# VHH binders against Type II restriction enzyme BgcI specificity subunit S.BcgI (bcgIB): the designs that were tried, part 35

Target 1, 341 residues: Type II restriction enzyme BgcI specificity subunit S.BcgI (bcgIB), of Heyndrickxia coagulans (Weizmannia coagulans) (q07606)
Amino acid sequence: MNNLIKYSTFLISDLFDVVIGKTIDGNKAQRNENGTPYITRKATRNGFEFMIDGEKEKLYSGKLPVITIGNETSKPFVQEFHFFTGTKVNICIPKLDLNRNHLLYITTMIENATKMFSYSYTINSTRLKSLKILLPIKGEEPDWDYMNTYISKILSNMEKNFDVQQNDGVSDLRSLKDLSWSQFKMDEIFSINSGVRLTKADMKPGNIPFIGATDSNNGITEFTSSTNASFDGNVLGVNYNGSVVENFYHPYKAVFSDDVKRLKLKNYPNNKHVLLFMKVVILQQKVKYAYGYKFNATRMKEQIILLPTKADGTPDYEFMEQYMMRMENKVVGRTTEKEAD
Below, E stands for the ipSAE of ESMFold2; O stands for the ipSAE of OpenDDE; V2 stands for 0.75 times the mean of E and O plus 0.25 times the DockQ between their complexes.

## First folded at step 10 (VHH)

Design f75 (framework vhh_8fcz_2; at its last look DockQ between E and O 0.01; V2 from the best seeds 0.00; counts 0 for: pae E 5.3 > 2, unsure alone 60.3 < 65, placed apart)
Fold by ESMFold2, look of step 10:
Structure f75 (fold): chain B 341 residues (1-341), chain A 125 residues (1-125)
Amino acid sequence: as target 1 above (341 residues)
Amino acid sequence: QVQLVESGGGLVQPGGSLRLSCAASGFTFSSYWMNWVRQPPGKGLEWVSGISSGGGYTYYADSVEGRFTIIRDNDKKMVYLQMTSLKTEDTAVYYCATVETEFDYSGSYEGMDVEGQGTQVTVSS
C-alpha cells in the first residue's frame, strides 16, 4: 500500500548502548506483589518473572523505554518501567530519544536478524553490539516516522476498540468460580484456517506484519510487503508447530506462516475480548504439547477446551467478552497509577 | 505462590499398583487443567496424563492408556494418578504440572509452567 520503502542495515551498537544488568539471583529475589518488576533471560512473558524488593543499587533506573535481551534466549522485549534483572540480561539503551513504537519495530528486526544473519549460537553482549538489523530508511538514516506510524496504527486500532468498549459499561461481575463450565471441541467453536508458506526468497521488506510460530512480540517475526492467501485479520493466531498452542490476537491484517493457524469464532461475532479469553483457555493445553504429545490436524480439531456456559448449555460469549473488558480496565488503571509515581 | 507437592511414590513389583497424589495451593485450582509428567532415569520429561478443570475429560499417553487413571478432587485441591499393571518402563520421577495462566490484562504476563519436586516410582523385582 505504500511507495517502495527502502531499507538498510544498522549495527546495534550504532543505535544503542548495550550493558549487562546488575544481577539479582533468583534464589535471593524477595517476592513482593507491590514491588518492582524482575526481568530475566526467559523467552516468554516479556522476560518478566514476578515483582520483587531488591537492593536499590541493582535497579535499572536509567533511560526508558529500553530493550532487554537474555544471552541464552536471544528474545528481545521492550521495557517501559524500571526493573531489576536476573543473570545475563542485556539492556539496550537507545542513543536517540526513541519511543515504545520504535523499539517494538526494532525487537522484531532483532529476532529476524538472529535467524537471518547466521547467528547460530548464544548471543552475548559483544555479538549483540555487532548484530546488524534491517530498518526502513529516509535518505541515509532510519525512517523513525515510518516505524512509529506503522506501529502506532496497529496500537491505535487496539486502543480505539478498548476506549469504545470501556464506555459501553460492564454489568456482568461474576467471578470465574461462580460459573458453569462445559467441554467443547475446538472445531465446534472455531473455524480453523492454515497459514501459507512464505519463503525468505519471496518475502520483501514492508509494513505488513508477518506472523510466525513464536511466543513473543504478538507473534510478529518480520514486516513485509509480500502477501498470500493467508492475508487476514481479526483472528486468533495459534501456533501449529514450534511453540505449539502459544497464540495471539491480531486485530490488524497480517500474513501468516504455515506454522500458524488462524481461528475465528463460528457462532458469535468475532471480537477482541472473546478471542483474548479463548487465548487463555487454549494455553491451558500447553503442558501436554510441551512434553512430546503428538500434535496434528485431527488433534487440533478434537482438542477439548472448557468454556463458561449459559443455562441452555451453549457458550456464554457475553460473559467472556465482559470479563475481559473488566480485566482490560484494570490494566489501564494500573498503568495510569504507575505513571503518576 | 503456586505450589504443587507430589507424594505416594515407592517401590513396587511388576504388575503391581500404586497411587500418586498431588496437593495444589496458591491458585484457583478448579480453573486449570492438571497433568502428570515423568522423567525416566537418564531421560527427559515425558507427558503421561491430563485432566480437565472440572474432571470430566481425561486423556493419556499411548504407553499408559488402559493402565493409569487420573482423578481430581477440586474441593481438596488434589490430583491423583492411579497406576495399575506397572511395568519396569514406568520407573521414573513423577511430577504433577500445569500452566499458570491468568484471565487478566496485568501487563504482558503470560502462562508459566509449574511443577513440583516429584515423587519416585520404581518398578522392579
Scores: ipSAE 0.192, ipTM 0.657, lowest interface PAE 5.3, mean pLDDT 78
Fold by OpenDDE, look of step 10:
Structure f75 (fold): chain B 341 residues (1-341), chain A 125 residues (1-125)
Amino acid sequence: as target 1 above (341 residues)
Amino acid sequence: QVQLVESGGGLVQPGGSLRLSCAASGFTFSSYWMNWVRQPPGKGLEWVSGISSGGGYTYYADSVEGRFTIIRDNDKKMVYLQMTSLKTEDTAVYYCATVETEFDYSGSYEGMDVEGQGTQVTVSS
């Protein structure tokens, strides 16, 4: 029993003061690259929309870090800087002095808790306050040290396998509309390999990400020391069960569930930018696959995708890479005035 | 060896009350959160209520909030569940369990030590 972590239920309201952000209409917001982050209820990019100038009275300038949660998406994000908010954004302010790692752990638990609800479930401030999450405990209290250490270890492990380019070189300024697009089969572009079944009962605790067929947390559903034939990295994990067609790029080594396919490029070196481009391309097919139409291995291989092509009819991987570099530069504010998009 | 012995179940009419008891042994009782879980007919285990090691925190499932009360006596190594305003939906086998659990990110509670035989609660007119 000495190796088991004890968990207990806590109310969000016990851990956080929950307030609604003061609304700025995004359509009327004055965009300024040197302004302040505008956080909305979007489910991606940590809630970040763009930088704006806003009225000081609408600025969240309180305690940091905090968690923001949009009502409709119910996606929690850790914010580490002051920000403006769009409509229906909840701000969870820690009652204790919590750091980023603590909040990251909690965001995961919030996401897990909200998965129990139907897609139609809106998490307003009242519901959010009453939301119950599981946390590890020491005695009667959340084990903050455990959470901090746990997240730290995970991040450290990920960082060892992730080379973050500080400034992406851009040489291709073509837009998507400037390109010729062609149809390709998935199996023409990717080697597709299966994950391996690993049950919770057989899983040992560790720091290796376990990738399941989820739509959140970059596909990570567990951390384990158990490895198997699916142990892989620098790969696109695509769900064919669960959250079908959802996919995540994994620069780090991970273990993959049998519900996830591992995709690697056949004719181009696997890299972050190209695979992230492919991520978006593959996601465009999500609408095709309803609950009753499974994105199984056979169908995945035969799935047609549209890719930018060179004059010779081959995929333009160089463009894909450059495009994603530009997008990344734009997002992180590294964009020069020469950007065409 | 961890032993949990539930008692106090029975047949009651809707709107009635029952008090369940759990006798714990084989572990440091006062160091552990205690929970009540239940298994309705044809369904899996669901969490009902939890109480912290010292009794300072109590939590309830939404379905039982305001109707059930969990308390513990660390000197006697007992945990109790006072149930009021019982509904037909409360029909289940009730178990007490520790919180030595693993989270599988599915929202399910795994690893709860349900070592007892449980006590049957039947709410019927």
Scores: ipSAE 0.112, ipTM 0.588, lowest interface PAE 2.4, mean pLDDT 85
ESMFold2 (binder alone), look of step 10: mean pLDDT 77; pTM 0.793

## First folded at step 11 (VHH)

Design d76 (from d75 with N50E T100V; framework vhh_8dlx_2; at its last look DockQ between E and O 0.07; V2 from the best seeds 0.00; counts 0 for: pae O 9.4 > 2, unsure alone 60.5 < 65, grease 26.2 > 24.2, placed apart)
Fold by OpenDDE, look of step 11:
Structure d76 (fold): chain B 341 residues (1-341), chain A 124 residues (1-124)
Amino acid sequence: as target 1 above (341 residues)
Amino acid sequence: EVQLVESGGGVVQPGRSLRLSCAASGFTFSDYAMHWVRQAPGKGLEWIGEIYHSGSTFYNPSLKSLVTISRDDSTNTLYLQMNSLRAEDTAIYYCATVEVEFDYSGSYEGMDVWGKGTLVTVSS
């Protein structure tokens, strides 16, 4: 007889002390594979980005385990190690002595309670504190034993049934935590070439994509038969005017506006997966070029980006490729991969 | 507490030069790129330029010939030298910096730090 479990509502603030992380500039943080986890507001991989050496004063070194929740993503993760994080990440510190399983259960309930939150309606610390979640109860208190057992059972079942499927040539299953990260100048990584000015008045209708400094439709603003010196393909187009820092990969031949820079890899064959990885990396810099700041060629060349590196200090392009292949496979549903939890 | 304080603004005649200062505190100034931005009456924000932590400078092309940005990391001070001022240069001038956290899944976190601004009025 499946005894109906009774639930009651609890405030997050009743169960947790809620604090925010310290401000960290990712560009200034020293990447060290033997360092400390850097947790961000990302919605995947338990919030983990990379390992860093940071200022001790900014380290969360308090009680473990805790729950981290990004303001915009509202995705809760259990953290079992001391970590660095930012101001847009909430840290929920249990008031009671809770274990990982308890917190995992609670994260699920938080997710259920926060479905209304989005990028437009962020879950800041104040809202989080006032959030009500449902928990199973024994008497008037949360049934911690039930939660523990429940999660244990789920995890056990998952471990038994989980099989990593590798498709589309995926052979590298390393996670970001398995790698070292280094800073590179963009001009070390990319050849950067300009687009060419082509006005609408001078543009003849055709079927060649014209890439403008837009943030949508993969950068395509027109189709033309007019070509010029910017005619190029298998390239990452990065806006330095208009929708600044926005960028798109173009596997096809296209004509590029003078407001768009064409980026190609210097020391690795241009390919979809690596360039898409780079797209994401470059977008990390978007905030720096707000308020009319131009991402011009000179600045672009000197822009520092963070990349996975091999033991010899060179960028790990192979990893980037494999990583994006895995991501693609996940999106397409071709394979399953266990996320870092 | 992170703080930026602009100074040096005032009323100047056309053709004159003016140097603005921005005093930084509460963070490691030398590790951050710094920006100058201005807002004219009834207009939006206009980016003036940047000085990177390495000392490299980048300017708004429309203002490049008229402005020079420099920094003194020993005193945590940012400077904006403006020459040949015109009436159109009347604005509140701000210094700013940005802190960034990376998300390799395509997201980022940023925090903008701005001063309160200093008013520059160019009038005959």
Scores: ipSAE 0.008, ipTM 0.247, lowest interface PAE 9.4, mean pLDDT 83
Fold by ESMFold2, look of step 11:
Structure d76 (fold): chain B 341 residues (1-341), chain A 124 residues (1-124)
Amino acid sequence: as target 1 above (341 residues)
Amino acid sequence: EVQLVESGGGVVQPGRSLRLSCAASGFTFSDYAMHWVRQAPGKGLEWIGEIYHSGSTFYNPSLKSLVTISRDDSTNTLYLQMNSLRAEDTAIYYCATVEVEFDYSGSYEGMDVWGKGTLVTVSS
């Protein structure tokens, strides 16, 4: 067993008791700046509207911290204080004694699992209970220490990155419109390696993620102890069959279906930020290949993508890296801002 | 709220030209590649072409001489110019994109965004 972080899926109902908050109608919410937080289903500001006076019977006064998530928005937030709720706010109450950082990690994984929902789809309590999220494991249990350490590093790096952004590192603040762009074939940019067929009947259960050509769950369709020549990590997994051009970054090692290509950069170290920039560029092609312009191995290699370039016409990987680091920093800042509300 | 709204469809005589529009809102339009797709009666979806945020265009080879895609990032509008229309160009025309968001967890999912379509009928 290698020093690779292992993952498994968990049902929300295995980790949380899920209840609907006792509604105070927004029309009847009596505002008081010295009152109690009023949490709604909105997708911003940690779900927070304003402080209110409310009936004690409607107060969520139970275990803390908890996660709130609105049906229509499916945006989870960690709440560290007792609160009143608006309409259709789910409260996920941990079955174990979990801290703020554990819940912040989990909210990220809930958001990943629900990001596919449009405004036309809702998450009610029943759907939320059956939602599967991917968590790191130690043995067969969630690795709570890993999650805590990971979040602690992110929050610490946010403070450091804000301090450093203007002095030490991320100083390239150009927008995408300010850049020089050039055309490249995918084959020029990536080493494109096939997965290897492994049927469900031939899989042995285990802890190694198996990546299939799906559009959900970060591409994970099974967990296996079987390995083959596709066993790889720190790659972009791109579907060329099934949910075509859907693609996921895999920092962990996994086994890949023959319907998924593993992409690595030819001329720059693989890293999360450059590969996430590439993910966006590749996903822009999804409409073409999902609906009437059939994808195949030849078309993937020959697919033209536009990338930022340096003056010498080569890809500006440093810009791509810095750009996605800025986007990551913005999300961490947004998370801190919501908690401060 | 992410929206795409097509307009400019209608009944047109063969041999004429038509320009379709797609109004975008609720996302940073200038950061995204945009696509046109159509579906003729009784047929599957047919990709027409795309325009990248840089303005570069790529077309379905079977339609390349008949269509031009453009965008105006200042008004968040995508356009499809169609020339020398034929009866077989009768279809519902859709604009589409994929919205991708970044977060600190490394979330990787993109959201498909489609308009409702606008009907073009080429009738003699």
Scores: ipSAE 0.103, ipTM 0.586, lowest interface PAE 6.5, mean pLDDT 78
ESMFold2 (binder alone), look of step 11: mean pLDDT 78; pTM 0.787

Design d77 (from d76 with S56Y; framework vhh_8dlx_2; at its last look DockQ between E and O 0.31; V2 from the best seeds 0.00; counts 0 for: pae O 10.5 > 2, unsure alone 60.0 < 65, grease 28.8 > 24.2)
Fold by OpenDDE, look of step 11:
Structure d77 (fold): chain B 341 residues (1-341), chain A 124 residues (1-124)
Amino acid sequence: as target 1 above (341 residues)
Amino acid sequence: EVQLVESGGGVVQPGRSLRLSCAASGFTFSDYAMHWVRQAPGKGLEWIGEIYHSGYTFYNPSLKSLVTISRDDSTNTLYLQMNSLRAEDTAIYYCATVEVEFDYSGSYEGMDVWGKGTLVTVSS
């Protein structure tokens, strides 16, 4: 008898106390591998950014587990550890004694509820409190047992198929604050090559990613079979038109718009971890161009960035790589110590 | 509450110099990079420059020779020295800070804080 599960509507505010995080600056905070998770509004990695030593007064040290949900992204995550976060992250504290599975189920329902709205729907604390979600019920109350069992089954199935990847080799345990930082011109650090103009009209359908000057989808705007001189991979694509300064790492081969510059390291083997580090470094400059200052190819080359440096004044690429490896290991859960959930 | 208050604006003759100030409160000023931005009448915002908490400065190349940004962390004050002012420098000048966090995914989380601005009018 396919016992039809009955659902009812519940307000988030009925199920959760909703609070916001305290203001924290990741640049100011002491990054420490043995510290406390810093959770942001990002839509990936369960919101995890990095481990930090922060001010105790800003720590969320309340009831666990909770759901965090960032403004704009509206992506809910279950947090099982005390954490730091910002004001643009909502913390949903269960009014009842709910476990991880319950919250996982609820996160799915939150996502479903928010999908009905346009991507432009920003979930602030007020809107979140008023959000209605569907939950299975037993009588008039949520069926917590059902939710728990349901999630348990899903997780069990996933675990059977989970292949643990090997850890990236990590030997450098220094923090960002342990390093000296120096100014470098982008053209000193990167070989900068242009994309090539390829109009939609001239583009043939295919499976090759076409990288445009967008701020989403890893820069991919189309898929084409048309290639040109811009055909490249293992490269950082940086927008100098459109969504200016936005950039994405492309481990795969792609075709690049003339509005995108292809950046490769000049003095270090081009690799994922360093380029991802560089991605964020470059984005630090975005604010300069967001307020009317035009970003172009010439300015890109002359753009000064801050990088960790060795004693000899050269960029510490090894550190960058190792640092990103550590981050990856933590996020993916490859480490046996404190890791992001 | 985080607050920025610009001052020092007014009417000046071409060729003159002017120093603007921005008083910061409600946050640890010394820990943040600060920006100057301006908006001329009928035009969009124009970035002037930035000073890091470390004292490093970055300028709009078009304005670099004409402006100097400095800060006094002991008084929580940001300064913009402008020299050889021209009519085209007429604008509302804003100080701003961006509380941003390093996101390894390439994303930012932060807050933009702006002052109310101070008007600078360059006229003969």
Scores: ipSAE 0.000, ipTM 0.224, lowest interface PAE 10.5, mean pLDDT 83
Fold by ESMFold2, look of step 11:
Structure d77 (fold): chain B 341 residues (1-341), chain A 124 residues (1-124)
Amino acid sequence: as target 1 above (341 residues)
Amino acid sequence: EVQLVESGGGVVQPGRSLRLSCAASGFTFSDYAMHWVRQAPGKGLEWIGEIYHSGYTFYNPSLKSLVTISRDDSTNTLYLQMNSLRAEDTAIYYCATVEVEFDYSGSYEGMDVWGKGTLVTVSS
């Protein structure tokens, strides 16, 4: 008696009404920190640029939640608040009354489907409507309860590995332009620990994320019950091969491919905020390793990064932490203010 | 929209110097590391070097003695100074950056941004 989950393919157009958002030009957007989210085709920050005031006729004010996908980025995001859009942003409006978790599952499947296309990753409304995604089924219908439970379990597991609260005690308000910076080798800042080879043939099915050298999906390429010496959490996973220097923060426990390094801070407690600051700093090196500068193992350890410093020349980890707390507080504060309305 | 526009290419004699410019717009230029990359006829891309917002530079070791990268944050302009040019330095020269932002979801990834290039021809 083998109780396996069955899957089938579904057209996006069968599940969603797909429309293009009414464009507000970013150069003409009237910025207002107390306004409404401006969602663009960028592949990060949930598509969010900043808050704006805009013409009410251009506001997406319909059913929520929805999925937004930029044409050239093909990165789907779940939107839970009304928003304005930049150019070439598709809005996928569920035909059924679906919740956030259903849409998060679907965004994962959209990403899986689009990874099979060329480097362009271009998707327009026509291609999006005809895109087929794999969903679990119950009989012939999507198994919405399974998708909800699956996502709830994943999100719960992610949250177990760090205490996420709004950090309103931030006192350092300097901008990046106002700081002193110094150079450091990566080996001075991080302990760098290799993943351990685990082939697909050796994986047993399960719920533990397996981190590979990919450029998307938080680095997750599989889910397994197999563990090895790489089993770790609260780390930055940095690709050593494949999509070199792409990197993701993992608050949860995961198993890491031998193509991914686990980075932890040497001289400061490992935490989300400092590691996310470091993520950006490291990713700025992508051009050299992806395009024409030959990578080797010594070069990762010797890669020079610039970090904010205290007057004594040591890294200003407290600033890096507070800077990211400010960025998180802006997002969390905006969300809680929006929910109150 | 992030945009990079190179200029200053042209024909030069071997042994001379040339300065290339890259005009940047659509992002906070002073927050980003900037790169120069070149492609000689019939060859792959070759990373030349980078410059951080603080002015610190790092170069491809094979080119270190030939090039200097600088930036002017007041004009959002990146520069490549090349000295003692040789025929093998004939190439299309590109400036590039990575558009990166913080993301509390942990799903962060950056997008590469390239200029269209400027041609440098070093004639015998």
Scores: ipSAE 0.206, ipTM 0.668, lowest interface PAE 5.6, mean pLDDT 78
ESMFold2 (binder alone), look of step 11: mean pLDDT 78; pTM 0.788

Design d78 (from d75 with H53W T100V; framework vhh_8dlx_2; at its last look DockQ between E and O 0.53; V2 from the best seeds 0.00; counts 0 for: pae E 3.8 > 2, unsure alone 61.4 < 65, grease 26.2 > 24.2)
Fold by OpenDDE, look of step 11:
Structure d78 (fold): chain B 341 residues (1-341), chain A 124 residues (1-124)
Amino acid sequence: as target 1 above (341 residues)
Amino acid sequence: EVQLVESGGGVVQPGRSLRLSCAASGFTFSDYAMHWVRQAPGKGLEWIGNIYWSGSTFYNPSLKSLVTISRDDSTNTLYLQMNSLRAEDTAIYYCATVEVEFDYSGSYEGMDVWGKGTLVTVSS
């Protein structure tokens, strides 16, 4: 049983010194394969544009590793080498001695946090400094060991012989098509519990995630100190109002809006990978309810889903877990789907 | 880039049959459930049905027209067979799916993907 991880909010400015790069014109920069990395606002390739010869005075030669974030793309990348960049790139310098794994974990949380803003949201230095991210905690401090271990595990799995079987104990390599699938009612698979109405007016500021019926930021719409009967964790939150059918796994404790249902497995221990598998399964119904049926509590319970089954007709939870582990490994390893299958 | 392209629409007489196609690209088609949705003039979107990766199909019980959804994973194509068409079946027909993006932090988000649609007009 995966231990419930506690999360809290942290300001970027509490964790990082945020500076900007010095102006360098990439069009005028001399490309040199033996030069120095030029990091731009690119949303891909870790921000890397090309190797250049540049003025020494414009080189970031400070503490490493750091996170770079382009203003327009809002994509965070870990940089492990000295680099050239521009004024439209934020450089987040850790205030603590953080390693690559810590920063990789943080970059993901930054991405999640920025998704709560419109696609048009430009993250300048000021906004970045005030950005709140969720991190796992031990006591009142970020759990650096957890973050490190988590990332290390994923990376190690990827490095070891590219053998999916060695990753996170992956032993099942079957594809979805290799399986038998059966119909199940949602109510047969899940215990479904309601959230509780909590208005903004009644909400006190705090560090507990409030889960609303949104389609972004892992469902987090606010942070509060107010708790109620919906206070729960290690649960799949499914929207039945707002962004209907959208759902998120919450490994942390959170408060849930009345527009969100909390789903837990009835006949299998709740765990991250199975619930994430279920997330995908449920998302397959999004179009149906978005444009065909009104999604309410009754219909949610009666909704038929297809799940992989064992020979005895029961859901193959073990496969689900294994499959999502593989998916996780693919994402972390930046491997193509073809290579992982 | 994920892309869906519907085809096969046109003008047909009542009582006739029509088969629509949806060509998918930019993703692993065989791993995704696919949906058909339509929009009649002046009306909202209506879910027609879907087909899972297993081949299992589900249909809107409110549909009066006989429809069959199928897929060919070898060609990344989704099909909608419509029989005994009526005037009320006049609509733009869309194929759709939901892609899911994963990150190692345990956060995932779905992304709706729609085709541009194909017009079906049923008239005498």
Scores: ipSAE 0.041, ipTM 0.506, lowest interface PAE 3.0, mean pLDDT 84
Fold by ESMFold2, look of step 11:
Structure d78 (fold): chain B 341 residues (1-341), chain A 124 residues (1-124)
Amino acid sequence: as target 1 above (341 residues)
Amino acid sequence: EVQLVESGGGVVQPGRSLRLSCAASGFTFSDYAMHWVRQAPGKGLEWIGNIYWSGSTFYNPSLKSLVTISRDDSTNTLYLQMNSLRAEDTAIYYCATVEVEFDYSGSYEGMDVWGKGTLVTVSS
């Protein structure tokens, strides 16, 4: 029996103690290949620069593993060894006994949450503590076993070098530009269901995500125990007011504002990969609706999107699914691609 | 860094034609829909139209007979051809896109990317 995975948001400060590392100035760092890792704000190589000798009092010698994240770069990395830090490196120290896989999952969710910082604003310790990340839950607590299993599968696949020609895997390697594309109305592709108004004053505290017309935090603006006719899951939530055409996939059950429509596929089983493909093609319309075409529920149904098609002119949902599986595989591992047998 | 740079603006006589260019860099241009938008003096922004990676175009109905959008993926360049120009076509013209990758994460959002604009003045 398959169940929808539930999610909730957590403040970084609920899960971690956040401190700034004690700085060793890079100009004064004495290189020693047998020394201790020097971790900086660098956005690559796990934040690692080189090995150094440093003052013992500046060593991070506490609980491991931890997450490092530099100001300005906002790139989180898991550190499994004690280390020295350069300037403006935050150290997130778990309050619970978390393992490497738990922290790898969390770094992914931190990175997702920070993608929307503008060039005018940087992450710092205060903003990091207040950052909300989305985690799977079991009951009211993070589902640590799920996160561990998920990462373990990804790491195992990286080690085994996935074969894309498998019958139950990815076999379609075509580029997006080499496909046939056709126009479709949104109403042809999706069942589109309204949200229901629920004001902050009417919300009771709880752990059910409330989805509003925002462009951040996976659409989550509140948590409530209040439900209404909009309570639904495994949907694409698409804004038609506020941040119009911004949209998010919700594998978990949530309550939806009257400013957000719930979309499900009409002609294909709802599927994370297909819906995430759809997210991107819908988002391509953002410029049109932000600046010259007012968006509303009727215009959402009439909105034209382009989708890849099969020879008979119908949407190629199987390609969309495989394409997004390829994108997932590229992020989490090395993919071996072959021509068809 | 994603950048869009418009060019080809200037003074043009009524009734004449003008072609604007938009040079793109910092992303895989051929994967994105591209848009043209304009702003006449003292007016709000007006969407002109777009072109998809397939070459399919959609236009603002009020402008459809006056403009043609094209793209050259080999040079990462977007074009706007304007014909039979009128004084009311005087505006700053912008190219734009939504920078979004096909990503398996439900939390990913696109970012609007705009050029700085190029001024077209229709005047004798």
Scores: ipSAE 0.319, ipTM 0.728, lowest interface PAE 3.8, mean pLDDT 79
ESMFold2 (binder alone), look of step 11: mean pLDDT 78; pTM 0.785

